# VHH binders against UPF0764 protein C16orf89 homolog, part 6

Target 1, 326 residues: UPF0764 protein C16orf89 homolog, of Danio rerio (Zebrafish) (Brachydanio rerio) (a7mcs3)
Amino acid sequence: DVIDNILMSLSKGITYFDMQGSNINLDGVVGYIILQAQLREATRTWPHSDFLSLSQRAAAISMLKRLSKSLSTAASTLQETDPKYFKEFEPILDSSFWSLPGEWSSTDPSLVYTSVRAMECYDEHMSDKCMTFLLGTWKDNGTPCIVTKTCRDTMTQFGCPHYSLSHQLLYFMIGTMKGCSKMLKGDLRLSRVNITVGHYKRIFCSNMMKSNQDIFKNSLTGQMQDIFIENILLCGLVGFSDFYKLDWLQSILTWQDQEAGCFGKEEDISHIFEEFLDAPHKRVKRREKTLTDGCSSHMTGVAVSALGGFLNFYLSEQDITKRPII

## First folded at step 1 (VHH)

Design C6 (framework vhh_sonelokimab_d1)
Fold by ESMFold2-Fast, scan of step 1:
Structure C6 (fold): chain B 326 residues (1-326), chain A 123 residues (1-123)
Amino acid sequence: as target 1 above (326 residues)
Amino acid sequence: DVQLVESGGGLVQPGGSLRLSCAASGFTFSDYAVGWFRQAPGKEREFIGAISGSGGSTYYAVSEKGRFTISRDNSKNTLYLQMNSLRPEDTAVYYCAAWEPYSDLYFSEYDYWGQGTLVTVSS
């Protein structure tokens, strides 16, 4: 049962968060915040058709309760360890900030770029600054929905690959969820651009779909796995259900570490070389670390959030049948 | 202190005209794009039109149908909205806003809103 597989994976990811929540960075915590929003929706709309569905719903309710407790602890820890960064992104650390799609759409292959740059169009610092302008948190000045020429030019540039592409989508998602739609529309129109925010999202997700199709056909590396999952997460949140493919779900499930429950555990190339060369002496590398210190906070966050999206989509494809329980 | 202060709102009969003003202070007005928005009770804030810092470019919402004209006077730090052929559906609180579409300066990038001026179109 696909639902059971998703629930088992989410349970492991939540257990990992329970153990490592104090060590998870901001981007990882945001992923769990989005998962909280998705589990809340799933438990609210879950089918009541039979005993199995009731049992699965009870498990999801239990997971939501555990996740809510862990998130409270993680938020407190972030506020203590990095109060400036916490303050800058505080609005997105509330699950009510993240809107979920009310209806499903598909991407459009006719919107795919004829040419894509080999290198990222901009760095993460520029992305973060533009998002904090929208949130109203840049240097504590409290005015939301700031749209600069630099942010507009950067976030509407076509032909961007990988993270710069997904973060262009994230920029407009943040703007919409913060209530900046009128400012964004006014800025785009004043700049003589005849493309709406909604159409930019469709262009970006159509190109993220093409990217994922290419990644899936080629050999997957850790970085490509991370990009692949992030594209599913973000475009799924915008309502593009064509990202919720069964074979893509199955691949994501295989990337979860069976013992720790995290994603993106780094390959130990040094260990592989020593084993290949039959080295006689090895230093104890994990003596001063936790057993889960090799995991990616970012990849774990986007993975559990994407799985929450798969869960909501697959639940929406089920017929609700009224059945008496005994 | 940065301020945007709207004026010119009031009661007008259907088919009438009204001119709104927005007085800006505390920043270099000509560096900012400025525009008009409106919000009727219980509805979302709606974009009406915008004008570039130099006044050389304007953009209007599709629904204005040539009835509204936006202009600015940088020597007076003032934005205007000329409203003609007013209808009951135009009843709303009208807001002016300023944003920076072409600056790389940190502090000039903050957008500003006025407190609004009520326009009532009723017989």
Scores: ipSAE 0.000, ipTM 0.109, lowest interface PAE 20.6, mean pLDDT 79

Design G1 (framework vhh_7mjh_2)
Fold by ESMFold2-Fast, scan of step 1:
Structure G1 (fold): chain B 326 residues (1-326), chain A 119 residues (1-119)
Amino acid sequence: as target 1 above (326 residues)
Amino acid sequence: EVQLVESGGGLVQPGGSLRLSCAASGFTFSSYAMSWVRQAPGKGLEWIGRIYSGGSTSYNPSLKSLVTISRDNSKNTLYLQMNSLRAEDTATYYCARHGYSSGWYFDYWGQGTTVTVSS
């Protein structure tokens, strides 16, 4: 049962968070915040067709209670260990900030870029700055929904790969969730483009879909796994259900460490690649914290929140009370 | 390899009693809470009751006076005692392992054993 497999994986991930929450960075904690929103929606809308569905719902309710307690502790620790970053992104550390899709739609292959840059279009600092302008937390000025020409140009450019692509989507998601829709629409009109926020999201997710198809076909290791999962998480949150593929779910489930319950643990492989450290390689700069157990904070966060998205999608497919009476 | 095997089903007369067994293997049986669940022909699943690793039990209120769940950790076996059986007790009976000790998530189920109450 797909639902049972997701719930088992989530239980392991929440247990891991209970043990390691004080060591997880802000990006990882945000993933668990999104999972909290996903579980709250799942428990609210869970189908009651039989006892198995009720027992699964009760398990989800138990997990939600455990997660809520762990998140309270983690938020306090982040404020102490990373006060500047906590202050800048405090609005997104509330699960009520994260809205879930009201309807499902699909990506459009015709929107795929003819060419994609080899290098990221912008760095972490630019991404954070533009998002904090929307949140109203830049330099503690308190004014939300600030859209600069630099941020507009950066976040609407086409042909961006990997993290710059997913963060362009995240920028518009945060803007919408913060209530900046009117400001974003006004700014886009100023730029002389006849493209709506909704259409930018579809363009970005259509290209994230193409990226995931290529990754799944060619390479599912290390950094590519992280990008793959982040694309599923973000586009799923926007309502693109074509990212919730069963074979993609099965792959994600196999990447979870059976003992620790985390994602991105590569301790056994690191020694093999040390001899190639001097070889010229292009490396993408990432916001990442490797934990003492070898786990990736970021990958664990995006994985559990993506699994929460799979959970809500599969529950919606089983919900006979929400299907139209024809 | 986790294995749960139910036995003891069959034909029983109305008003009769029956004891079902569930033989567990492939895991530390004494560490897990276990439940009994039934499914009548053409109907959904109905939870009967649960027994915790320590031996305490909880039951579906509609069935509590008619059933008793017990376990023998030395034999890795779960039991369901049923009394005053009626035609509506005709069902396939499953034993199930709780995925964590106090939750409602079941990670393994037996194949089921059928009980038919008929004259």
Scores: ipSAE 0.000, ipTM 0.092, lowest interface PAE 22.4, mean pLDDT 81

Design G10 (framework vhh_ozoralizumab_d1)
Fold by ESMFold2-Fast, scan of step 1:
Structure G10 (fold): chain B 326 residues (1-326), chain A 119 residues (1-119)
Amino acid sequence: as target 1 above (326 residues)
Amino acid sequence: EVQLVESGGGLVQPGGSLRLSCAASGFTFSSYAMYWVRQAPGKGLEWVSEISTGGGYTKYPDSVKGRFTISRDNAKNTLYLQMNSLRPEDTAVYYCARYLPFSYSMDVRGQGTLVTVSS
């Protein structure tokens, strides 16, 4: 069944993290932190009506225990190998930071942009800087919930594709979870259009839904798999259950490496072609790295985290108390 | 199944012109920035031109600026490269490519089309 397939995939991903966690970057570790939050919620709310359900719950409890141990080791290693980024993002390396949805809603096709830019609106450095202003960790400032004009303008810009679109959503998610709602509301009042944080999240996820529909129909190749999964993860966390589609789940499960248990393992020829291109728009991800086994730290993190979201959604749908029968 | 099929190459004398075409299928062509890249005999890939999803923005390296023009027809899922004032150093296999921003790579699927400029 679906739950068993998710649990088997998560077990493989946790085993991979236990073996390779010292080599995974900040983005990957954050994904496993979110998975810890998802598994904690799943084990607290798990419906059980028979032996299979009890067995599945026991497996999830075992995975949560293994993951907690691996995360402790990974956090210590990250602090030693990447102290600047660890310090800047330490608040999000606590699973209690990550809020899970209490209710489900759907995206709105009427909010989809008329046009989308070809290239990213901003880079990872700008994204990180704006988020660290919210967290209070930029250059040891200690004051959280700082919203600059540049960050406001950048993070409310419409028409952004892929990475910049999903990170606009992530910005407002982090701000909300850090407790910056009052500051964000006040600063958004300075924008030309008075749009609430909740409505920005709905706009972004509606466009991420359109992006995923296009990717799923046309191009489940290369790094489009990464953005596809990140869109599911982030919008699912905000409560948009229309991202938890069975056919999307089945595709994600096939992208997991059978032996390693990771995601985003690239072929040699892709690397060769990239190396010889003199592209002026080639952008280097500052935190992202490809592990020595060919796996993507980022894609592995978002994939296991998204699977945790699918798990919680399908468990909620199987809860008979929400679907009284007579 | 994603496919990019290049055509229009051939033998041309210096100073001549050629128009290359790239037929795209298996994906939403209008959602991707497109590129022309080339590979001279025994050399690596070289960027030749870039076009945005709607065709409103184009970029060229100095080596072809003013001589080459990239364009697209989203209704026909076709990318074009108009090459004027061709030089012997333009001799290469030309590929169309879909840009994948997260992998920092060009998605080069086709066999390419050979352009030979000789004198």
Scores: ipSAE 0.000, ipTM 0.126, lowest interface PAE 16.9, mean pLDDT 80

Design G11 (framework vhh_sonelokimab_d1)
Fold by ESMFold2-Fast, scan of step 1:
Structure G11 (fold): chain B 326 residues (1-326), chain A 124 residues (1-124)
Amino acid sequence: as target 1 above (326 residues)
Amino acid sequence: DVQLVESGGGLVQPGGSLRLSCAASGRTFSSYAVGWFRQAPGKEREFIGAISWSGGSTYYAVSEKGRFTISRDNSKNTLYLQMNSLRPEDTAVYYCAADSSPLLEYYKQGYDYWGQGTLVTVSS
């Protein structure tokens, strides 16, 4: 059963979070916050057709209770260990901030860029600053939905790869969820081409789909696994159900460490250092935290969150949930 | 590890009907979403329709307007395309395709396995 495999993986990830929550960074905690939103929706809307379905729902309710307790502890610890980021991103640490799709759509291959840059278009500092302007937390200003020319130009540029591409989508997602839709629409009218927020999300996810197809075909190691999962998480949250592929789910399930329950586990710490030292500006996630057990805080967070997305999608598609994982 | 072979193509008069078959070999066909595409001379390959692994869901290109029906028989590992009210512009090589994804795929890039094609000619 596809649902049972997702639930087993989520149970392991939640157990890992309970044990290691005090050591997980903001990005990882946000992933578990999104999972909390997804489990809450799943348990509320779960189909009630038979005993197996009821048993699975009971397991999900148990997981939601365990996760909610762990998140309370993790939020308190995060405030102590990273007070700057806690203050700046506190609005997204509430699961009610994260909206889930009520309808499904597909990406459009005609929107794929003819060429993409080899290097990230911007760094984590730029991304964080632009998002905090939307949240109203930049320097404790308290005024949400601020859109600067620099943020608009950066977040609407085409041809960006990897994390800068996924963070352009995240920027518009946060803006929409914060209630900034009218301000974003008004500001976008100042751009040379008047493209809607919805169409920017479709453009970005169409390119994230192309990226995932290339990654899945060519290389599924380290950083590429992290990018692959983040693309599924974010585009799934926007309602692009074509990211919830069974073969992609099967691969994600195999990347979970069987003993620890985390994702991104590396035994060779020197490999991680070499990647960082070779190009410190290659990625926008400069604060990524690698735990002493070799696990990735970020990859674990996005993986459990993406699995929550698969769960909600498959609950809405009964004929798919009965499909065996071979 | 799915191999697809189309059959049933041929010459048919305008207004006629034709049923195409696609025979699959391989253990996993019953787990795959499958679809039909066509390619007319000098044109790109276009989507016609798709059917989920169980046969419970179907999706058709908007331009089909109820003339074409997709079905499958998993016990025979076979996919079908029933074509009614055929027109000269339906003349094309028809391809069946399979996707390991449980999702119904609109675009050709989402399909992993392709048949060799079968020619349908609509002419008097």
Scores: ipSAE 0.000, ipTM 0.189, lowest interface PAE 16.7, mean pLDDT 82

Design G12 (framework vhh_8fcz_2)
Fold by ESMFold2-Fast, scan of step 1:
Structure G12 (fold): chain B 326 residues (1-326), chain A 123 residues (1-123)
Amino acid sequence: as target 1 above (326 residues)
Amino acid sequence: QVQLVESGGGLVQPGGSLRLSCAASGFTFSSYAMNWVRQPPGKGLEWVSGISGSGGSTTYADSVEGRFTIIRDNDKKMVYLQMTSLKTEDTAVYYCATGSLEEFLRYSGYDYEGQGTQVTVSS
């Protein structure tokens, strides 16, 4: 049943992408690229012990075929409408760039920060610059795996909230997937930091888990929904299965617009919430397009890719309804 | 003020060797990591190698791993880059830097304030 609910949601999200692909920004397209990687894994490893499972697998194969066609068109459109940004992030627009976890582990509550800053530690420009240094696309430099002191200091800073926290994880994920492990390890060693890249990822996801628990309990509206889903997506991708909680999945499924199939249509009307998130550094990139149906390109992308993660997790745990959620 | 002076570059044939030197002044040398960075003709800056302040840890770009060796002499405030099995792709102006590549990246497309040392690998 849970699998059916995920498949239904993904089908609606893919239909939305078919209709709006030319209007979706780079962030949204990246989400669908990650979903493509996850659906390919799901269809490759799908259990086929009964008629329902075989039917569900056939549906997933059909969705993967539809998504692959839509992504080809969307990539061409992005190259034409935003060629500079496309070139800067072209390496992450290939689903083969995104590695999926080989095994599952859990976050560690003992790694949670004693205190967290109220405001973002840095802005999207800093985040993009540091990632383009890793990708080799900064100002057409052509040299990948550049780790500057500023990027190292920024991306290893403790106590960061919200988007600056999730982007610290994303930085090390992109570095690892680009093949920059040696450069990252060397820079950390040269700065006399005795913490591995893997341990930084565990620290960040442990704090993203604490953040999600607090958000889920207290303030699950507007921009916090986006932060909540992104934390699940990124930490799930690095193998922390304790983010794949059934009650979190059920909440995400209810946030999908039933007619359009997108996410992010709900407005945040909380004044305290707005003040709490009122930082000079925001997640929403300058290039994010406002969709006419009120949907968020970014939130739709991260939501469908997070759902792909739930799908792969539940397929790996065939009797998920009878197993503890970790 | 921090001052870094590079030397030891020159013309060498493919497969040859060169040793670059960097003389440092104006800071507590042993407390800072040192790097070698290069700029090939018509291209951006490329990080080559790094060494910790104590000299106990070294790291190298994949393109030079096994061919280059970075060493330092804290008593003389010197950093060296021993280059072997040189390739035409190693042709570049080489710069030494304390701790941060961002300083050199600021000069991408500009004249770097330091002199650097030119290495040309040609037959």
Scores: ipSAE 0.000, ipTM 0.150, lowest interface PAE 20.8, mean pLDDT 80

Design G13 (framework vhh_5c3l_4)
Fold by ESMFold2-Fast, scan of step 1:
Structure G13 (fold): chain B 326 residues (1-326), chain A 122 residues (1-122)
Amino acid sequence: as target 1 above (326 residues)
Amino acid sequence: QVQLQESGGGLVQPGGSLRLSCAASGFTFSDYAMSWVRQAPGKGLEVVSDISSSGGSTTYADSVKGRFTISRDNAKNTLYLQMNSLKPEDTAVYYCAKSPEELYRLFGQDYRGPGTQVTVSS
């Protein structure tokens, strides 16, 4: 049962978060915040059909309870360890900030770019600045929904690859969820292009779909796994259910570390040589370090939140667990 | 923890030269492509130049091609940018960065140094 596989994976991810929460960065914590929103929706809409469904719903309720407790602790830890980012992104650390889709739609292959840049269009500093202008947290200004010409030009340019593409989508998602829709529409009218926020999101997700199809065929390692999952998470949140493919789900489930429950855990083969060459005491200290240092906070966060999206999609379809996703 | 520290900026006359340095720590420097990125006053970020992990291939923005040279010393974990024939429009804060793809995370967890200010003026 696909639902059981998702729930088992989520349980492992939540256990990891509970144990390692003090070492999870802001990216990872936001992923668990989004998962909290998704589990609340899942438990609200869960079917009442049989004992298995009741058992699964009870497991999801238990996970939501555990996650809510862990998130309360994590917020305090982030304020201590990363106060600048905590301050700047505090509005998104509330699961009620994150809206879930009310209806499903599909991407459009006709919107795929004819050419894509080899390198990212902009860096994370630019992305963060533009998002904090929307949130009203740039240098504690307190005025939300500020849209500069630089942010508009950067966030609406076509042909961006990988993270700059996914963050153009994230920019408009943050703006919509913060309540900046009127300001964004007004600013876009100043541009001669006349493309709506909704149509920009469709363009971006159509190109993120093309990117995921190419990644799935050619390269499913390291950074490509991370962007692959981020594309599913963000476009799924916008309502593009064509990202919730069964074979993509199965691949994501195999990338979870069976012992730790995290994602992006790097294999450290150097411990094999050091075990042979070094004293047992040094080997024990290195093994202790692998409990926290080997995992990717970002990949773990996007993976568990994407899995929450798969869960909600499958529950929204009466017989989806018995049908292949195309 | 990725740590990058830029140096070598300053005030220079048009037509002059500067060499920027970036000291890297917290990662295996020789395994990663590196970039120089700049931000002029009131403008967005511009990727100026990239260099492969081995130093065998480089790219340059059209605005600096033929004037700037990127290089690296993997033994010293140091990235360089040699800037010749400087123009007023080169005035910016210059940042070194692990390859652009690794700078992008959902909420900005990649480390970046404070940059080094380059001012080209009389």
Scores: ipSAE 0.006, ipTM 0.245, lowest interface PAE 10.2, mean pLDDT 80

Design G14 (framework vhh_7mjh_2)
Fold by ESMFold2-Fast, scan of step 1:
Structure G14 (fold): chain B 326 residues (1-326), chain A 122 residues (1-122)
Amino acid sequence: as target 1 above (326 residues)
Amino acid sequence: EVQLVESGGGLVQPGGSLRLSCAASGFTFSSYAMSWVRQAPGKGLEWIGRIYYSGSTSYNPSLKSLVTISRDNSKNTLYLQMNSLRAEDTATYYCARGSPLWEYLKSGFDYWGQGTTVTVSS
């Protein structure tokens, strides 16, 4: 059962977060915040009252309770360890900030770029600055929905790969969720390009779909897994259900570490050999949980969040009231 | 409260060696993987390598023969030993907390130091 497989994976990811929440960065915590929003929706809308469905729903309710407690601890830790980042991104650390789709649609292959740059179009600093302008948190200015020419030009350029592409989508998602739709619409109308926010999201997700198809065919290894999952997470959140493919889900489930419950754990051959070359006569408490420090906070966050999206999609497909009547 | 402070940069002759240090505070240093990243003038960020709390290391294959990363958890200090330095190693060197994302170097790091400059000349 697909739903059971998702729930089992989510339970492991939440257990990892409970154990390692103080060590997870902002990106990872945001992923768990989005998962909280998705589990809240899933438990609210859970269909069919048979024994299996009730048991699954009860498991989801239990996971939501565990996650909420772990998130409170992680938020307190972030506030202590980096008050600047916490302050700048506090609005997105609330699960109520994140809107979930009310309807499903598909990407459009005709919107795929004819050429894509080999390197990122911009760095994380530019991305963070533009997003904090929308949130109203840049240098404590308090004014939300600021759209600069630099941010508009950066976030609307075509041909961007990887994270710069996904963060262009995230920029417009954050703007919409913050309530900046009027300001974004006005700014875009002042440009030479008459494209709506909704159409930019469709363009970006159509190219993220092409990227995922290429990754899935050619290079499901290393950090390409992280980009692959982030594309599913973000485009799923804006309603593109064609990202919720069963074979993609099955691949994501195999990437979870069985013991730690995280994602992006590197095979540390040097760690294995280093342990082997340690004086074998010495007592080794070093075998206690040496595995979780090699995990990717970002990949773990986007993975559990994307799995929450798969969960909501599959639950929506089981609701008979939403099925077309033929 | 999290702080990473690099030191040990300076002028060095080609073929020389240099050891950089990064003093960490405000978090449980021994629980985190730590990385070194550099930026040459006018160029992008280049990931050098990381070290896990156990001491195990992972390096950029292009730089493995040049560098050694180590740590002292009792002193909350990260080290970068560089040997056989060349003019192209001139850069600002940063220590960073977390696991890097190879295609987007900064998305895997939540805290960076201010950097220390290494100049290889004459």
Scores: ipSAE 0.000, ipTM 0.200, lowest interface PAE 12.7, mean pLDDT 79

Design G15 (framework vhh_ozoralizumab_d1)
Fold by ESMFold2-Fast, scan of step 1:
Structure G15 (fold): chain B 326 residues (1-326), chain A 121 residues (1-121)
Amino acid sequence: as target 1 above (326 residues)
Amino acid sequence: EVQLVESGGGLVQPGGSLRLSCAASGFTFSDYAMYWVRQAPGKGLEWVSEISSGGSSTKYPDSVKGRFTISRDNAKNTLYLQMNSLRPEDTAVYYCATDLSYWQEMGFDYRGQGTLVTVSS
């Protein structure tokens, strides 16, 4: 059962968060905040028809309760250990900030770029600055929905790859969720291209779809897995259900560490070298001290939140009232 | 160890009433949502009611809505189901259930034999 596989994976991810929440960075915590929003919606609207469905909902309710407790602790820890980052991104650390799609649509292959840059279009500092201008948290300003020419030019440029592309979408998502739609529309109206916020989201997700198709066929490395999952998470959140493919879900489920429950676990290079240096004549592998040492906070966060998106999508397919009208 | 012990079932005529009880132990009852589920002869388990941990929210399927009322007494660790206007199709073994996850299997943890409700003339 697809729902059972998602719930099992989420249970493992929440257990990991419960144990490691104090060590998870802002990006990882945001992923669990989005999962909280998705689980809250799923449990509120879950269809009840039989014991299996009721049992699955009960598991989801239990997970939501545990996640809410762990998130309260994690938010408190972030405020203490990284007060600057907490202040800058506090608005997105509330699950009520994250809106979920009311209708499903598909990407458009005709919007795919003819060429894509090999390197990121901008760095994380630029991205953070532009997002904090929207949130009203940049330095001591306090005024939300500020759109600078630099941010507009950066966030609307075409041909960006990888994280630059997904963060261009995230910029407009945050702006919409913060209530900046009028300011963004006004600023874009002054642009030569005159494209709407909704159409930019469609352009970005169409290119994120092309990127995922290429990654799925050609490059299933750790970094590409992270990009692949983030594209599913963000485009799913804006309503592009064509990202909720069963074969993509099955791949994501195999990338979860079976013991730790996290994602993006890389091999302990230090362990490999220590084993070699300590006793090159030994024939037995050195045992790992912990299973959580190599986990990716970012990949774990985007993976559990993407799985929450798959959950809501598959539940909507079982509920006639939520199905897309053709 | 989580234990749920159902009682109050029996033979009743169509149109009659029964009050089921469930005594809970082994967990903090007031922290968990509770459910009534039933299994008719030769059929699967069917959800019949749910109640929030504090008792302020209840849900029912259309098949029993307006006839069944779920309630709880958190001071006594007891769950109740008031069943009115009973019909032959309500004949089933009734179980109370909680959302305490057995983390390995992620499902309800219900304990006991249930209580048999037979609606016939």
Scores: ipSAE 0.000, ipTM 0.202, lowest interface PAE 18.7, mean pLDDT 81

